# VHH binders against Probable F-box protein At1g14315: the designs that were tried, part 14

Target 1, 278 residues: Probable F-box protein At1g14315, of Arabidopsis thaliana (Mouse-ear cress) (q9m9t0)
Amino acid sequence: MQLLPHDTVEDILERVPVKSLLRFKSACKQWKLTIESQYFQAKQLICSAGGKDLNLVLVSEVPKRYHIYQLFHNSCDGLVCLFDYQTLNNIVYNPATRWHRRFPVSSTNTWRYINPSSPYRINTSSSRGHALYVDGSLYWLTGKKEIKVLALDLHTETFQVISKAPFAEADHRNIITRSLNNRLCLSVSKPLQQMIIWSFNSENKTWEQIYSIVNRSVTQSLPVAILEKNKLLCCPRSNSRQLMIYDIKTKSVDSVSIGTYRCGDSVFCYFESLISIL

## First folded at step 9 (VHH)

Design s11 (framework vhh_7mjh_2)
Fold by ESMFold2-Fast, scan of step 9:
Structure s11 (fold): chain B 278 residues (1-278), chain A 121 residues (1-121)
Amino acid sequence: as target 1 above (278 residues)
Amino acid sequence: EVQLVESGGGLVQPGGSLRLSCAASGFTFSSYWMSWVRQAPGKGLEWIGRIYTSGSTSYNPSLKSLVTISRDNSKNTLYLQMNSLRAEDTATYYCARGDYTEDSPVYFDYWGQGTTVTVSS
């Protein structure tokens, strides 16, 4: 049995259940079955990080057709985000409801519309073209000269463009979208080994600068999670077998081993301090 | 400047064969996985196959008997050999570079502009 719809011919779009206790429990059970399916191998690793236990879930793709770039967000919210390199589609899949949608990718480093009724296009350059799931919505980067964030509310199935983003002054290759503590964040690399992290406030629709970091190792890494007491968990881009913990107050860097897994893969953070490494 | 330039497309009759080329420049070609991707008019992208740095290949199972991918690292050139072409093989064919990693599936970071193949009588 396979939980992922690998032989589905058509895209199916159905309403995703939101904040139902029964649906939440169903989604968590389906998430466990998805990890344990023949598509994936998962290993849980508990690491000590600055006096806290950090739970890591390490996920490896068995068939090498799908690339997981986001697992269920922090609370077992029911969505898995995949890239299908055989069809070059981004797939958003809900195992509990069996809802899925494919987002086809342009082969010319150009932009692709989410669908014909949407005026918005998704940036298809490398891993920047993948969707990010945060708090019931999917997010994409769009545009090249003026970068904007496209949001799809899965509850209402409506699109929204988040404009006036702080990344408008930067090269699109220096901007990374991440989910940090259930918030949409942007990491922007600047000259002099500076990295600025912006957080989106969905209530007032404004960007808030939460970190400004000057550190060669951290600025060339991917932010993964904000830990208790203002510490940032980062994944080095260098295929390192260690995660970095940066303390913004003391400007110190600690390392935590991830065994045989490498940070060049996708890294995800779950509720309950679980982090999934692909 | 990374550049990929496809060539060899054109009109071919059903049952015919065609060889496409992709000339690579601006990077160490021998160090990267390379792929071919196609897009039929009005349809989505379809991955054809990949060639590793070792010269080993992996193909879309639906296309395995139709195509062969090869590379010539001395010429920085990628090839796609297609046989027994049918009308449904009419598409724009793209050369794509995969970012090097031995532990993860590779995303494509650079694409060519494409070359068009039309299969009709």
Scores: ipSAE 0.000, ipTM 0.162, lowest interface PAE 18.7, mean pLDDT 60

Design s12 (framework vhh_7mjh_2)
Fold by ESMFold2-Fast, scan of step 9:
Structure s12 (fold): chain B 278 residues (1-278), chain A 121 residues (1-121)
Amino acid sequence: as target 1 above (278 residues)
Amino acid sequence: EVQLVESGGGLVQPGGSLRLSCAASGFTFSSYWMSWVRQAPGKGLEWIGRIYTSGSTSYNPSLKSLVTISRDNSKNTLYLQMNSLRAEDTATYYCARGDYSEGYPTYFDYWGQGTTVTVSS
């Protein structure tokens, strides 16, 4: 569905001059136009990880009404995924074409009303209140007593309940939804400084445990990207000016400076066909 | 007490049309966005569309050519117009209210009891 632009499209993001020179490996014209569109304050940071150049985009200063939770980049097309705190809508926006579409997280409250004996509320300060965009669908966590994963197919706008997360006991505060290398993932924090990362296989509709990490620094961080089979890029939750690269085999942590930016700012990780944010 | 009461369901022939209504009471109807949702027998919930306080609408693309949502704030009533009905449109149709609840946002906090539409010859 492509809608004609509304004045609200111009109001979605505050117009802020982009004053940084941005460089991406084999720079995509569409991505450059998206970043240069005056909607972001952004800076590119290049770091080396396991023989590969990792391109990061740091974004700050988005209007309080909106939260940017994902940038999707595939074959030089750029999409921005926003959450609107006033209307409780997920918005998928293409700045270059001014196309946008709004989607409510309506199914969460649908389930709550149908079963009033199990009250359910959404916390917008957590990933539970935000949908993630993965491969044409939006995904989010629902439920209080029984945590479920809901999918909204953006092509059909059909809601589907995906099998509940593969954990017996979890507080919603310890579960974070992430998009890692264009895969739907759940990060589950457990006692004794343990973090387990589950990945969803969309073909067979099953969850696969991909990481089990015991490390104080990593378990208090947000996963950003999988760099190589044994390396995980993480952003500390501690207002840090450094990103962490964790090697699962050696259990070592390397740090990457992000300069004057802090991990509390939105951090985008760019691979040739994938951009994700914290 | 917040109440939503759907009406207008019934038996309709394939290719026919129906208009469903949802009468709202117990709250300021004009201050809330409203949605229609349906559930076919033995199937899950399917979102049909939404209407904002401004009158703007958004629809399920699979149903966009089939349905139109409108509202009359002076009558506290929400409408769903359906055209070119098929057997697969047989379902219970619900209206639902979206809003904030006590510091935690909720998307649909109240639902009607539903009205059944059966499409058959």
Scores: ipSAE 0.000, ipTM 0.126, lowest interface PAE 15.3, mean pLDDT 61

Design s14 (from p4 with F101T L103G T107I; framework vhh_7mjh_2)
Fold by ESMFold2-Fast, scan of step 9:
Structure s14 (fold): chain B 278 residues (1-278), chain A 122 residues (1-122)
Amino acid sequence: as target 1 above (278 residues)
Amino acid sequence: EVQLVESGGGLVQPGGSLRLSCAASGFTFSSYWMSWVRQAPGKGLEWIGRIYTSGSTSYNPSLKSLVTISRDNSKNTLYLQMNSLRAEDTATYYCARGDYTEGSEPIYFDYWGQGTTVTVSS
């Protein structure tokens, strides 16, 4: 078990502006205790999709040492998940309780010994180094030739290898893990503009294919949210000031302006606003 | 309309060298990061390397000693020089337009070419 100094994580969270802090305070009582003790800064954007307003949080100006890859917020939980490029550790932080923990990229530290000269070269086109929070557990991908899903139950603090990933026979490089509508999802990109999205069923420990997409623009984007059963919100990787909405029924892509903000890994949805769309 | 067209693939003897080209059109080539990616038969994608707008390069550590990426902005062309080719280098090679955001972010691409096939055999 490794703990991160509190002040280091708070330096990241102090970028949340006052109006975003008020939304955190009203949506999650646990955040109220934290925001009363110090300042935070982030940018919030509301966009319309399928006739509903979505609350998006863009966290910019994060120190280059860290990558924030998940901001999970609901009435019971508030977590910030980030990756430390210098130490190659995942950090899970609950600001309301001041709980934090550092997790190594691999339980065996094998990845550090194989690639010691460049920590950024440990699977640079996938999220194998990132842990996602879903339903009281942390999940991440591990393994090089045979991809495994590793789970940490936060209640029991026990590690377990869950069911074999559905792509285990193939060495896929463009694998991204995301939390979509409070479910663990994997997006697997293949050549020729193909992407498959798999959803993990935590009750029966099985994987289900939910999307199979053939589209040049979408296959290299980050899935952000499922808006309606046939619409996927994505963040492109082209320094765009627009998000994409992919319609699986019509196979078309629409753009949504995010004003003066630019797309990047720091685009997060307020999970509560997405529940009503499910 | 953005287009990337790879060329220069073919049959090469083990230990040989080969240079691949990628002709870009439909966008301001000089303003974008560019990458090379390959896929061996029956296997997944493997990132080879990236070239920035400045001409600086970043490579997959497993391939760094075997490849060189360069660009000619006056011809809208990206190049991949490969040396000491082995049977395991047999793959379809793709040109891809990268993210122009500077930093240590995961590698993402928004446009891909159709690919050019390299076969290393005797």
Scores: ipSAE 0.000, ipTM 0.120, lowest interface PAE 18.5, mean pLDDT 60

Design s15 (from p4 with F101S L103G S104D E105Y; framework vhh_7mjh_2)
Fold by ESMFold2-Fast, scan of step 9:
Structure s15 (fold): chain B 278 residues (1-278), chain A 122 residues (1-122)
Amino acid sequence: as target 1 above (278 residues)
Amino acid sequence: EVQLVESGGGLVQPGGSLRLSCAASGFTFSSYWMSWVRQAPGKGLEWIGRIYTSGSTSYNPSLKSLVTISRDNSKNTLYLQMNSLRAEDTATYYCARGDYSEGDYPTYFDYWGQGTTVTVSS
C-alpha cells in the first residue's frame, strides 16, 4: 500500500520528538529547542523550591503509540523509558551512549514463569505504576491478592520476583511505584488519608519506610523527587498549576508555581545532586 | 479463583472467518473491561482490542477493520470475531482481564487465559 504524505509526516513526527528528547545530555541547547515543539510538549523549567533550584522536564504530549513513564537523568547518564502499547514492549534509550533496547516484558515464555499479571503504567492521572528503571533493572508490581515486586535485570535479561511488598492487604489501586533518589520506592495510600513511602535497598533486599505522611493534599499526590534537606516534591492530581513540597521535619506543605503548566502533565525531575536517605 | 478459558481456535483457510470465545469465572464479569491479545510464533505480543463495561470498544488501529469484540454478561463470555484471515494472523490468542479502576490504556491486565491457537494455512 502506498502511504499518503500525511501518514508519512505523522510517522516522522512520532520518531523525531522522541529522538530529540533522548539527546538532551549531549546537546542541551538543541534538546530544549526541540522538546518545546507542538508535537511533543516537553519543556525544561528551573523552579526555585525549598531554597534550591530544580531542573524539571514537563511532558504533556506523547504520540499515541508510545507512553513515556520515566525520564531518568544523572550526571553520567540520561534515559527515557517508553511503553509501546501496540507491541506491549518496554523500550529504554540512552542518548549519551546511543544505546537502545526493547524488552518484551509481556512475552508468553517469560510471563508464564512468573506471576501471570501485567505491568502497570506510570501516569500522572493514575495511582498505579508501570515499569520503572532503577540502577540497571526494570521493576513493576504484579498480582492483586498478594502484591509482589517483579524485577528484570537488563544486563542478564533475567526475571525475578525479588521481594514481597512491605504490606500484604493494601488495595493495589492505591499503590504506585516511583524512582526517588535513584531508588525503587513504593507509595501506598491508606483509607484514612495516610501515605507511606517505602524504599527498596537492593543490596540488603529489604524495604525501609522513609516517610509516613498524614496530609490530605500530599496523600492525593504523586511523589516526584526527594529534595535536599529532607523535602518531598509532589505533583497534585488536581491539575493544579503548583507543585507541592512536603517538609518531613516541620510537617508543612509549600507550593511551587509551574507557570501555565499543570500537574496533570507528566513531570520528570533532574537534579545536579540528590541527597541519599540511606 | 479467577479463571479465563479461551476456545474456538483451530485451522482456517486464508480469507476465512473465526469467532473465538473466552469463558470467565470466579469474578463479577460485568464489572471488568476485557481485552484480546495475540502472539505469533517467535514474535512479541500484539494488543488487538478492548471492550469496556459499557460495551464500547477500542481497537489497535492496524487491526480495527478485521476484528470485532463483543461480550455477553449473562453468559460471562467475551468474543472475538475475525474476518478475512491471512497467514500473518496465525497466532495464539489470549483473553485478558483489565482492572476496571485503571484508566485509558489497553496494557493493564491482571489475569490472562491459557490461550487458543489459530493457524491460517493454505
Scores: ipSAE 0.000, ipTM 0.351, lowest interface PAE 11.9, mean pLDDT 63

Design s16 (from p4 with F101S L103D E105L Y108W; framework vhh_7mjh_2)
Fold by ESMFold2-Fast, scan of step 9:
Structure s16 (fold): chain B 278 residues (1-278), chain A 122 residues (1-122)
Amino acid sequence: as target 1 above (278 residues)
Amino acid sequence: EVQLVESGGGLVQPGGSLRLSCAASGFTFSSYWMSWVRQAPGKGLEWIGRIYTSGSTSYNPSLKSLVTISRDNSKNTLYLQMNSLRAEDTATYYCARGDYSEDSLPTWFDYWGQGTTVTVSS
């Protein structure tokens, strides 16, 4: 295959339906160059704590059309979650099973059921309005004064309000949804350098407060992963080339180098490499 | 119930001017930053600019000489004045509540209007 200019490959990728990407995954080195480009910079890191490894993907650039906001691997099942800015669709693609789903925010039943008075409403500013994928379901924050969690079960295609947030009222800008070690979590920033992390227990349908942190650097960071023995991996909201590891018991911060990549809010945690879609 | 309703779109000739309005209801309009965003046919979203609660503005550098954003808090209304319109300005224009990073595609808006279509053609 002759090498194409990067801009040409990016334009082709931008215009290709996700279902068609499977056709290129084993045959085209050009797709790998596009993913490894400055627009799709991804680096796999392995974080070791105790006897367990956690694979982490850093995506430092937001693609022109697509925003890759989640990567999962569950025993040969990998999922890629994309937001398409042109069509305002959420796309979930499983390369192992060739399954995909599109969830438009424009005049579709999905947004009519979630918000019938305005299909274009996005009720979370800090999570950037896109869905979070955890264990076969998509999750959104909704409501401002009484923040609720909406779930869409991708297997049954049913919507439900799974639980309201474990606090009566907070500025929605201070609330971030995160998938931490395959668990639905809320990170809540409070005045005076305080951050509280709540984890959703899907078995009991209850919220558990897992961290209460008072630390200037950590409270201005994005939580990325829960490591063994009460350690939290965090990404600074800066051009740092280091991730932070916070130890809740000792209240100490250590750093992990991410090489030439800078820390940003496009940091994803997954158990194994998933990049077979492209 | 938060609502944003755009108006003022339509057909305009190249070189012309047009003013769009966005009527806001269901929230304390004066307490929020407001933005204009557009989407040309077959293209992605393009941030136009924002207006702060103070009335100060920040614009996409590519569009700054062509547009002016203003607000009237007594009428709960946001405005976009556009001058020297070109065919490339053909798009659906959206009023949005919230902020936008100038160096990234918009993902930080909690409410959007339905949009108003501007067609620049002779």
Scores: ipSAE 0.000, ipTM 0.138, lowest interface PAE 17.1, mean pLDDT 60

Design s17 (framework vhh_7mjh_2)
Fold by ESMFold2-Fast, scan of step 9:
Structure s17 (fold): chain B 278 residues (1-278), chain A 124 residues (1-124)
Amino acid sequence: as target 1 above (278 residues)
Amino acid sequence: EVQLVESGGGLVQPGGSLRLSCAASGFTFSSYWMSWVRQAPGKGLEWIGRIYTSGSTSYNPSLKSLVTISRDNSKNTLYLQMNSLRAEDTATYYCARGDYSEVDSGYPTYFDYWGQGTTVTVSS
């Protein structure tokens, strides 16, 4: 795959003209065209699952330098989250507010304060330094022995640490923050035993255990979406041309072909998106 | 297409020995760490051991005296030798590929491909 030699992620992000709410849709269209031409080859895939059409955005052939964590969700008010493997910077950009931040990695210390007056630090290592966007807030994993979730409310610019029992016992290498059906979730993997998925209720500020899975294939995969009450869509970590659907009630796995795309590519799930990547 | 196919399972008497094989295809076998994992009926997965590209091995301490893992890179085959089998060793045995390039990433750094499994029953 080839990328234009004169284009960088930073140059492209800075070229998005987001100056007012009236121009937001125009900026979203410009960003969509930029993503399609500069970062990757993408297609929107329609799958029938649970009697409903599921829209998937498949991102293929992303340059090794970049990893895209999240694209715009149901409206043009989402975040663009990127990781630059060459510079080890996490880049989080909100086109509507023009808010952006870069999180560099130190060779001697992977933990840094978001600002000098803050008591909180985020892990800036390449494996855990990425931010996750859910419902107007950014989330990071923080801590090593006592693992916590750090939340930044983008509206109030207020930091809050969320701590729950599952974070204390798990190896930090086995905890992943995920956005599943527009909810903050934690996937906690205990190698060779089980995977537990916790969902955060932002209104009640409580965690709910939604899945406990013992399955050799599913526990080594990345959760993508919750299709129905009993079905979980998963992306194998391997170079597979199949997605997996796990049925919690029957404890069985079914496969969905993604054609010429591979599970090593980024996969985003949209049910009602105003943006098509096609 | 990556495939792992286990064979050699079956019925064996207590105190007996058995050798399982795993035939690998669709990838450069010599470049990957390989593992054996088992699952007894109604129980969770139990890691048995891992063999590195160098041929060195690492075992579950609870099983080290019972098993030996080896590989033949010229035949793209992984082996599990089991001795002094007990009824508690009754399980489905899985061959799994450990990716040598796998990084510390905040999710399990084990096994991207699994075989279908082969069943070992220890009974008289």
Scores: ipSAE 0.000, ipTM 0.151, lowest interface PAE 17.5, mean pLDDT 61

Design s18 (framework vhh_7mjh_2)
Fold by ESMFold2-Fast, scan of step 9:
Structure s18 (fold): chain B 278 residues (1-278), chain A 124 residues (1-124)
Amino acid sequence: as target 1 above (278 residues)
Amino acid sequence: EVQLVESGGGLVQPGGSLRLSCAASGFTFSSYWMSWVRQAPGKGLEWIGRIYTSGSTSYNPSLKSLVTISRDNSKNTLYLQMNSLRAEDTATYYCARGDYEYTSGDTPIYFDYWGQGTTVTVSS
């Protein structure tokens, strides 16, 4: 019931092109003071991609209780996805319609049931417990020994296991769900500095391997966005103040500075809609 | 410890009637809106209706003529009366708790606790 009001969400967001934002932030003392404020409980970077353009949206202050892990700007589906650390609930909120849905979970270590009567468990360890919104559905990883993808269709309110993971014997701790270019993706890190990215095809219900990367820096990073067919934006899982752009064809890495932010901060990527609710 | 326990499910013939019960414990039952939700095999969740703290009810328009929701606050029990049952009413029926602080009747409601469900099979 204590969800963020529409105006409060808008007040903490600022949209500019990524190059302009990073220069603006590094030059502007006000931005640096805001980001480094002692009242700033959680640091959030939102990466916005529309067509070929990449924009960085800065969320300057988020209460520690809430983690904004996904934001969509769409005239019909302007959704804010929150994780409440105190109640361990995933919350989907539409500010324009005042629609909200809570997903209460039973407390059982790092694996939780979506609700007490549900046979499904989700991994709540850090970023892995978050629901991902893609094309009107919420997605989770479920299962401990056998990893499965659980979907909730928000239109029909139907829970279903849509697919088993397209890999066997992978340590579940090395698997991350990502929304890349409005597609459900799985990023799988393997011991030989290999990262494989799988994309879910919702039309035929199959998984497609879209990237197989052997690179020390990339395999220790979080995929953020696909900029072009052969370019992947990644956030290193270190205290780096730089994002990486990996070119799959040339196998080269370029860097983009995130100023006073660190790659240990939460990084979100969403597609900009032509008609925005926010 | 909040608990909702459904009962009264089973096999019933087409055209028959059935009353489901939901026993609530671990909270002040009289202070909460309550709902019934069902899920047919291989299908999605379907909201049946809600009952307010006042005893007033609101139903899914597709089901309104077939069901009645009631409550007995002295027994902490919620009821669903179903009449003229059809094969398509075969489903698992869930009791769910709704918070009285929902903003308005026009705002979609959410459920914070669910029962384990009781199965109703309609067949000859």
Scores: ipSAE 0.000, ipTM 0.091, lowest interface PAE 22.7, mean pLDDT 60

Design s30 (from p4 with S30R; framework vhh_7mjh_2)
Fold by ESMFold2-Fast, scan of step 9:
Structure s30 (fold): chain B 278 residues (1-278), chain A 122 residues (1-122)
Amino acid sequence: as target 1 above (278 residues)
Amino acid sequence: EVQLVESGGGLVQPGGSLRLSCAASGFTFRSYWMSWVRQAPGKGLEWIGRIYTSGSTSYNPSLKSLVTISRDNSKNTLYLQMNSLRAEDTATYYCARGDYFELSEPTYFDYWGQGTTVTVSS
């Protein structure tokens, strides 16, 4: 496990706003154990989609300093991926074990291979500066004209560029990164209301096209989960209280109620999976 | 300028109840997490609880059956309802704007009120 060295109390307090420092110095140890387990406000929702019950996690509240962009749950652990707007760090955090790693990204900095072959610039706008955590690795989009995917293996601490094609001709604004069924996926919007979803195979380092969809409603939605080979669960960008199920064979859209909840960027589908960060 | 002003403190008999208020100004109150924190004489700070922008709450497990936090976004006001007060609850009570939590660290706040004192007679 690649843990950060344990910070001293003085080093930790140096990172707190000056106004709060004097009041919290004596309270640091008192609060850690009590508060940690309630760090994020999240709700679980079970929905029936395509004859399968899915566990969805709705994250409604996070501190304004952080953007939560990925959430995993399993029988032993939970993993949260978030972006710190104040320090521009990507953080992978396990609340159950209190393990965390910070990965600095700055709007003026470049990210480099650890054995320098070429520097890579990470685009730090909110939608492109975020990493995705999948199967022990962090992934970023790089560049604007030539879109590349940069990977950092957390176990070996090695960087690699894993793709240039088929994204070289796509506008970066038309590429959305998603974690679908614990796989790194890219949704690429093309002319004529077409969306192509690519899945990354981390074992052989190749991209596989898994969906090609021509449908106005689906192409303007966020993919949430893959249900069956021909069915995709999507969250409309229209603040709908319904999820969409798109059937690729019939090209039809069915709706699933999510009760009083709305669709949005805070909807995550979780599966029971083993998370290895050793 | 961000300001938080607590009120409602005073002398209370053991077993009594008390409601504290915190008037917020100088920021978009509805958009921030808010918390209550207390400090007993000669002791460290103790976190009481927080309220999220949704109105959901999270409490110190040692205090959760004794306190309720609520907010009125139309009045930019935060409340702390306390029941079954004991001598150990004698403290200065602060409201704080909690817009982030340091991972694996104590909860931190960027603005605090001046505090209101609650004294529970023994």
Scores: ipSAE 0.000, ipTM 0.163, lowest interface PAE 15.6, mean pLDDT 62

Design s35 (framework vhh_7mjh_2)
Fold by ESMFold2-Fast, scan of step 9:
Structure s35 (fold): chain B 278 residues (1-278), chain A 120 residues (1-120)
Amino acid sequence: as target 1 above (278 residues)
Amino acid sequence: EVQLVESGGGLVQPGGSLRLSCAASGFTFSSYWMSWVRQAPGKGLEWIGRIYTYGETSYNPSLKSLVTISRDNSKNTLYLQMNSLRAEDTATYYCARGDYESGDIYFDYWGQGTTVTVSS
């Protein structure tokens, strides 16, 4: 997949199965440069007819001042969430329609509109791109002792609290919001190598417990995606150049090289949305 | 309405076996971890074990040789199989939705309990 013409590389990436993309990144310098670009440009998502076997390629290039922290997809398009370090604004961008919305962040990291102002505080740890887009709404977690689901209806531009977290009195510092396979998830870390993952069903407003993991390496990582039944892709919290694949049935960990790219780099969330199609 | 209803308790002789059932309703049973807990007369709550959505189990190490937890998602039913029962296993047994670890209780719903008495 090391082709000199950049246009040919994009054509091939659009035809390669999504689950193969991360594997080829470390071997393909041209593809790596495309993913690691610092120009703010999102290419339109391509969807296959029928939607059953969607091959999506989102080529995103962002300036250093923007942090890509969330990608969403639905049918034939997807949303990109960016944080603008210079203006302290969150931006929701649809590359297919070139639609965007800006949400100014207060000194307390509260999302707001000029009209109307949001009454809700979005916690800094949960607001770093762990949102879900479903049925024209975005979902986040809010609150410290009583963690709740906060919804933003993009049509009416209104905020509302629609659900409570599936656990009582858990320490909010041990709770991380994740987007796994286009679903809002909570990763709850317990002391001594335990991690529980809950998935939010936006249709019926309920939580489903999908993983309980006892593994030292995995509990020190951030879940990224579910690759196959019982396989979890994870990003180590350490400054690592490898992703981990955890097999829940065999309880084994395999490593995937990501070259000079590191877990925690601003473009990492790019892969979460692509893999959610698998 | 979320309901958990235990059954199968009663009087059993030492060395005997007993299977408890928990009928779940009002929620998607297959989506949740389930636990068994017990409380002996005059004592605190003791966690027995959990079963995950995919069927894997984890037990209190002090009880692991005595019990087996299983589930039937098609019947929305949780089971606790107990063998080699002793007088000290006399307790009220509760079905609970959620988990218990390291003194922290993550149960949001409990059954009414079913009483097991081990006595000659």
Scores: ipSAE 0.000, ipTM 0.148, lowest interface PAE 16.2, mean pLDDT 59

